# VH-VL binders against p58415: the designs that were tried, part 2

Target 1, 169 residues: p58415
Amino acid sequence: MRGSLAIYNALKDSNIDFICSVPCANLKNLLKLIEEDKNIINIPATREEEAFGICAGAYLAGKKTAILMQNSGIGNSINAIASLYKTFQIPTLLIISHRGDLKEQIPAQIPMGRWIEKLLDVCEIPTYKPKTPEEAYKLIKYASSYMYKISYPVALLFDALYWEYDLEK

## First folded at step 4 (VH-VL; framework fv_iscalimab)

Design v11
Fold by ESMFold2-Fast, scan of step 4:
Structure v11 (fold): chain C 169 residues (1-169), chain A 118 residues (1-118), chain B 112 residues (1-112)
Amino acid sequence: as target 1 above (169 residues)
Amino acid sequence: QVQLVESGGGVVQPGRSLRLSCAASGFTFSSYGMHWVRQAPGKGLEWVAVIWYDGSNKYHADSVKGRFTISRDNSKITLYLQMNSLRTEDTAVYYCARDWLSYYFDYWGQGTLVTVSS
Amino acid sequence: DIVMTQSPLSLTVTPGEPASISCRSSQSLLHSNGYNYLDWYLQKPGQSPQVLISLGSNRASGVPDRFSGSGSGTDFTLKISRVEAEDVGVYYCMQGLETPYTFGPGTKVDIR
């Protein structure tokens, strides 16, 4: 649980109070921690594009938002990022489970895993890749303030090696 | 792994121009703001300029404002400092530095020496 | 502009003994987000500056725990609990609260 616990603690300490999620296996432990927290609103979405819309609305209503998702969902969210987030200058934290990189077993995930950093770059979203729970905690805490300075999303990519921390004692 | 390498320094006469470059490697350049900091021989550090990660905002120290311009090319992974109307007091080692999410400077280059003399 | 001052400007320390450097700012460096925008940098002889402490008290990655930062608002202290030979150099404080960013004059630390 160390991986998910570090992310959860950082989100709480950053006063994130509204989360929209598109569940995937790597996010299961993190989602369970969030669902059990009565001070955080968690809205599950069926599509990543939908999550961006919901969080944009929540931000405009005064919430401090994060989106939990898999990297493949960025592809269908480009229009929402451009038309809502860039146009209206909306901050949010993107907590992205990075599939299709090292140790990927499903061939269909590989292309998006190779393109995700380039796609985020095209969207002008600053992107960071925490490698340990300690690094994840610090980066989320700093990113949660930085996103308001730039008035735009900040992305954190968590690869397969990071999620192995959830399997440790 | 993170590396910043400055170049373009040299000896130049007062009133002339120089352009410094800082080549970055080992990180996603387009996700970080960048700074220029200089140090005159035997003196302390003086901040010169900053540019945001996407190039949208720039700020310069009063001592160089109107003469120096910071810029970047994210596709070339390179930071620049255009120095016009150089003065003898601009003589210094010029460092580029990476901006850690607008909190502090976490990595610095090796520096490039600019000598302005007649 | 925010003016930064340091004291002392130079000190010589016997290896293994503690050292303390003071930094003062002309206005508060405490942001509404709760952070003090004060950093400490070390420049070893012939080398580029390197970050030691950020945001008043946060040790940078790889920096030994013998280095610590404290203070808030306008008064800050860098402490080295036991100075080693590798700690020789010039120590600078810097404010990152607003442009122009400004450095202190530096404190030169030498070993006896």
Scores: ipSAE 0.673, ipTM 0.866, lowest interface PAE 1.4, mean pLDDT 90

Design v13
Fold by ESMFold2-Fast, scan of step 4:
Structure v13 (fold): chain C 169 residues (1-169), chain A 118 residues (1-118), chain B 112 residues (1-112)
Amino acid sequence: as target 1 above (169 residues)
Amino acid sequence: QVQLVESGGGVVQPGRSLRLSCAASGFTFSSYGMHWVRQAPGKGLEWVAVIWYDGSNKYHADSVKGRFTISRDNSKITLYLQMNSLRTEDTAVYYCARDWLGWYFDYWGQGTLVTVSS
Amino acid sequence: DIVMTQSPLSLTVTPGEPASISCRSSQSLLHSNGYNYLDWYLQKPGQSPQVLISLGSNRASGVPDRFSGSGSGTDFTLKISRVEAEDVGVYYCMQGLETPYTFGPGTKVDIR
């Protein structure tokens, strides 16, 4: 669980205290760590668009927010990103499990895997791709400060190779 | 393989204009803020300007404010510095540098020399 | 504007001996987020500047363990435990707390 542990430790050390999540198998270990932390509120959402709405409200109430999701959920969320996040300049950290790229076995996931970086670029969301637990910790730490400087979301994409670190000691 | 390559330097007369370019490669250019930093011959480093990742915000040093304008074209993956009303004291090597999420400058180009003389 | 000063401005070191460079800012670089926005850069002869230390004490990727940064607020130190020939160059501190970003005047390090 080195992968999930590095992300969890970075979120905690960055004082992220409100997380909205959409179910995804690769995020299971990370969600377990978050659920066991009494200092972090974790709200499950049915759809990614709902998660964006909930975190926007939490931010306005003084919370430091992150959204855990799969990349396909960005398609569902473009209007919330444009009409809410860009219009009102709302920061949040996007922790995205990147499917449809490396090692993808399900053909239906491939188009969104190819488009996700371009979709985030169209949304003007700065995006970074950590390859190791050490990079993930460092990038989340910096991104958590940067999102407040730009008053807008910052995205981190975690591919299939990254999640293999959860299988290591 | 992050690379930043400056171009557009040369010898120009006082009062003229010059546009510098910085071509980026090896990373997602549109996700990073960018800086211009200059160094006069035999002198130290002087920060010139910064532009945010999306081009929405810009800041310039007082010494160049009103004369120089930083800009970027994310579709062309290129950073620019438009230099108007050049003065002899603008003579320097101009470096572009990548802003690491607002924390520090992690990569620098090789520099391009601008010489302002008659 | 925040003014940065360095001491000494020039330093000659015997190879293998330690070196220490001080940097002072005209106002505190400690942000409310708990970080000191003070970075150290090295410019080797004929080369572009490169980052050595960020946020007071965080060593940049690929930088040898012999380099270390310390300090908080207005007083900062860069230490090289054993100076090697490849360490020759000009060392600059820089504040990234607010615009305009400002560099120190630089410290030239030579070996005998």
Scores: ipSAE 0.681, ipTM 0.878, lowest interface PAE 1.4, mean pLDDT 91

Design v20
Fold by ESMFold2-Fast, scan of step 4:
Structure v20 (fold): chain C 169 residues (1-169), chain A 118 residues (1-118), chain B 112 residues (1-112)
Amino acid sequence: as target 1 above (169 residues)
Amino acid sequence: QVQLVESGGGVVQPGRSLRLSCAASGFTFSSYAMHWVRQAPGKGLEWVAVIWYDGSNKYHADSVKGRFTISRDNSKITLYLQMNSLRTEDTAVYYCARDWLGYYFDYWGQGTLVTVSS
Amino acid sequence: DIVMTQSPLSLTVTPGEPASISCRSSQSLLHSNGYNYLDWYLQKPGQSPQVLISLGSNRASGVPDRFSGSGSGTDFTLKISRVEAEDVGVYYCMQGLETPYTFGPGTKVDIR
């Protein structure tokens, strides 16, 4: 679980203390680590749009927030990003499991996998794609401060190859 | 592989204008702030300007404010520096540089020489 | 504006000997996020600048471990434990804490 450990350690070391999550299979190890950490508030959401609303409220209450989701959840969230996050300049860290990339076996996942980087670009959310656990740790640490400099979300996309690090002994 | 390639330099008379370009490749250009840094012949490095990843904020050194304007076109993956009212002291090699998440300049171009001479 | 100074401005070293360069800022470069916004860049003769050390002490990818950065606040040091021929060039410190970003005057390192 080196992949999930690197993300968890970086979130913890960045003082992220409030996380909303929409579960997916690739996030299971990361969610287990977060669930077992009593210093982090972890709120499961039914839809990604709800997670954006909850994290905006948490930020206004003084929390340092992150949202864990699958890339299809950005489609549900465009209005919350535009009307809430861009309008009121709210920082949060987006940890996105990227489905529908080259190794994807489920046809319904493919269109959003092709569009996600373009959709994040239209939303003016700076996006980075860590390829290794070491890179993920460093990017999350820096992104966690950068989001406050820009007063807006920063996104990190984790592809199918990244999650293979969770299968290592 | 990350690459930044500057162009548009040349010899120009004082008071004239010149536009520099920096063509980027190998990374998601729209996710990074970009800088211009110059170096006069035989002198040290001088920061010139920065533009945020989305083009929303721009800052210029006092020596070039009102004369130079940094801009970008994310669809063309290109950074620009519009230089107006050029002075002999603007003679320098101009480098574009990538801003790594607001912390440091991780990649630099090869530079383009601007010579302002009568 | 934050003023950056370096000492020495010129240094000649026999290959294999150590070198040390100091950088001082006119105000603290320590941000509330815990990072010192001081970077070291090397410009080899005829080449573009390249990053060596970021945020005071973080060695950039591909930079040999004989290079190290230290310091906090206003006083910073770049050390080369054993100078090699390929290390010849001008070393610049830079503050990235606030605009305008400012470079030190540079330290020219030569061999013998």
Scores: ipSAE 0.701, ipTM 0.888, lowest interface PAE 1.4, mean pLDDT 91

Design v60
Fold by ESMFold2-Fast, scan of step 4:
Structure v60 (fold): chain C 169 residues (1-169), chain A 118 residues (1-118), chain B 112 residues (1-112)
Amino acid sequence: as target 1 above (169 residues)
Amino acid sequence: QVQLVESGGGVVQPGRSLRLSCAASGFTFSSYAMHWVRQAPGKGLEWVAVIWYDGSNKYHADSVKGRFTISRDNSKITLYLQMNSLRTEDTAVYYCARDWFGYYFDYWGQGTLVTVSS
Amino acid sequence: DIVMTQSPLSLTVTPGEPASISCRSSQSLLHSNGYNYLDWYLQKPGQSPQVLISLGSERASGVPDRFSGSGSGTDFTLKISRVEAEDVGVYYCMQGLETPYTFGPGTKVDIR
């Protein structure tokens, strides 16, 4: 739980008040914490591209937004990132569960795991990789202010080793 | 693991040009804004310029504005400082530094000495 | 431009004793986001500067807890609770609120 708790506390302390999510197994504990917080609007999306559209609308309505997703969802979202986020300079915080890295056991996840950092780079989205709950808290706090300075998304990638902190008592 | 290595310094006559490079390694260069900071011999630190992570925005200190230009090549993982119309007061060790989310400079290079003399 | 000043400019400390350095800005460094954009850097002899404290009071990674930063607006203090030999060098404050970023003149700390 420590992994998800650190992310949740950072989002809360950063005044993130609107979250759109495409759930996956590694995000379940984080989503549970967010669902129980009455100060955060949490909208589930069917597809990651839809989440980008919803958060763009929420931002224009004055909300401070984050999107929770798996890295494969970036592939579905390239057009929304280019035509909406880059074109109109929209900030959001991307909390991405990084599948397809060193410990990946599902072959279909491996190519996107290898490409995700390069795809975010092509999208010109600054990307950071927290290794511990303490680092996750600090990086999210910094990123939540930085996204407004650059008027564009900032991404944080959480790998399989990070999610092992959720297994701690 | 993060490393910044400056090069291109040397002795140059007033009015000439010089280009400094800063080679980065150990991090995703394209995700960080970068700065140049200089230090004249026996003097304090003076901020020179910053460039955003994607190269879209640049800012220069008034003392160098119009003469120096910061740039970067994310494909080559290298930061540059083009210095034109050099003056004796530009003599300094030039450091490149990594910007941490616009808050502070978390890593600095070893510096490269630029000496402007006749 | 924001002007930064430091006092004292030179300080000699017996090992194990405390040290205090003041930094003053010509205008408030408190941003509307609630943070003071004031950082402290240490430059050891013959070395590059390194960050100690950011945002007024936030210790950088790996910095010992004997270092602390305090203050808000225009008046800031760096304290070292027990000065050690490795703490010798020049300490600079810097404002990151607006361009141009500006450094204080530096405080040279020596050991007796």
Scores: ipSAE 0.569, ipTM 0.853, lowest interface PAE 2.1, mean pLDDT 90

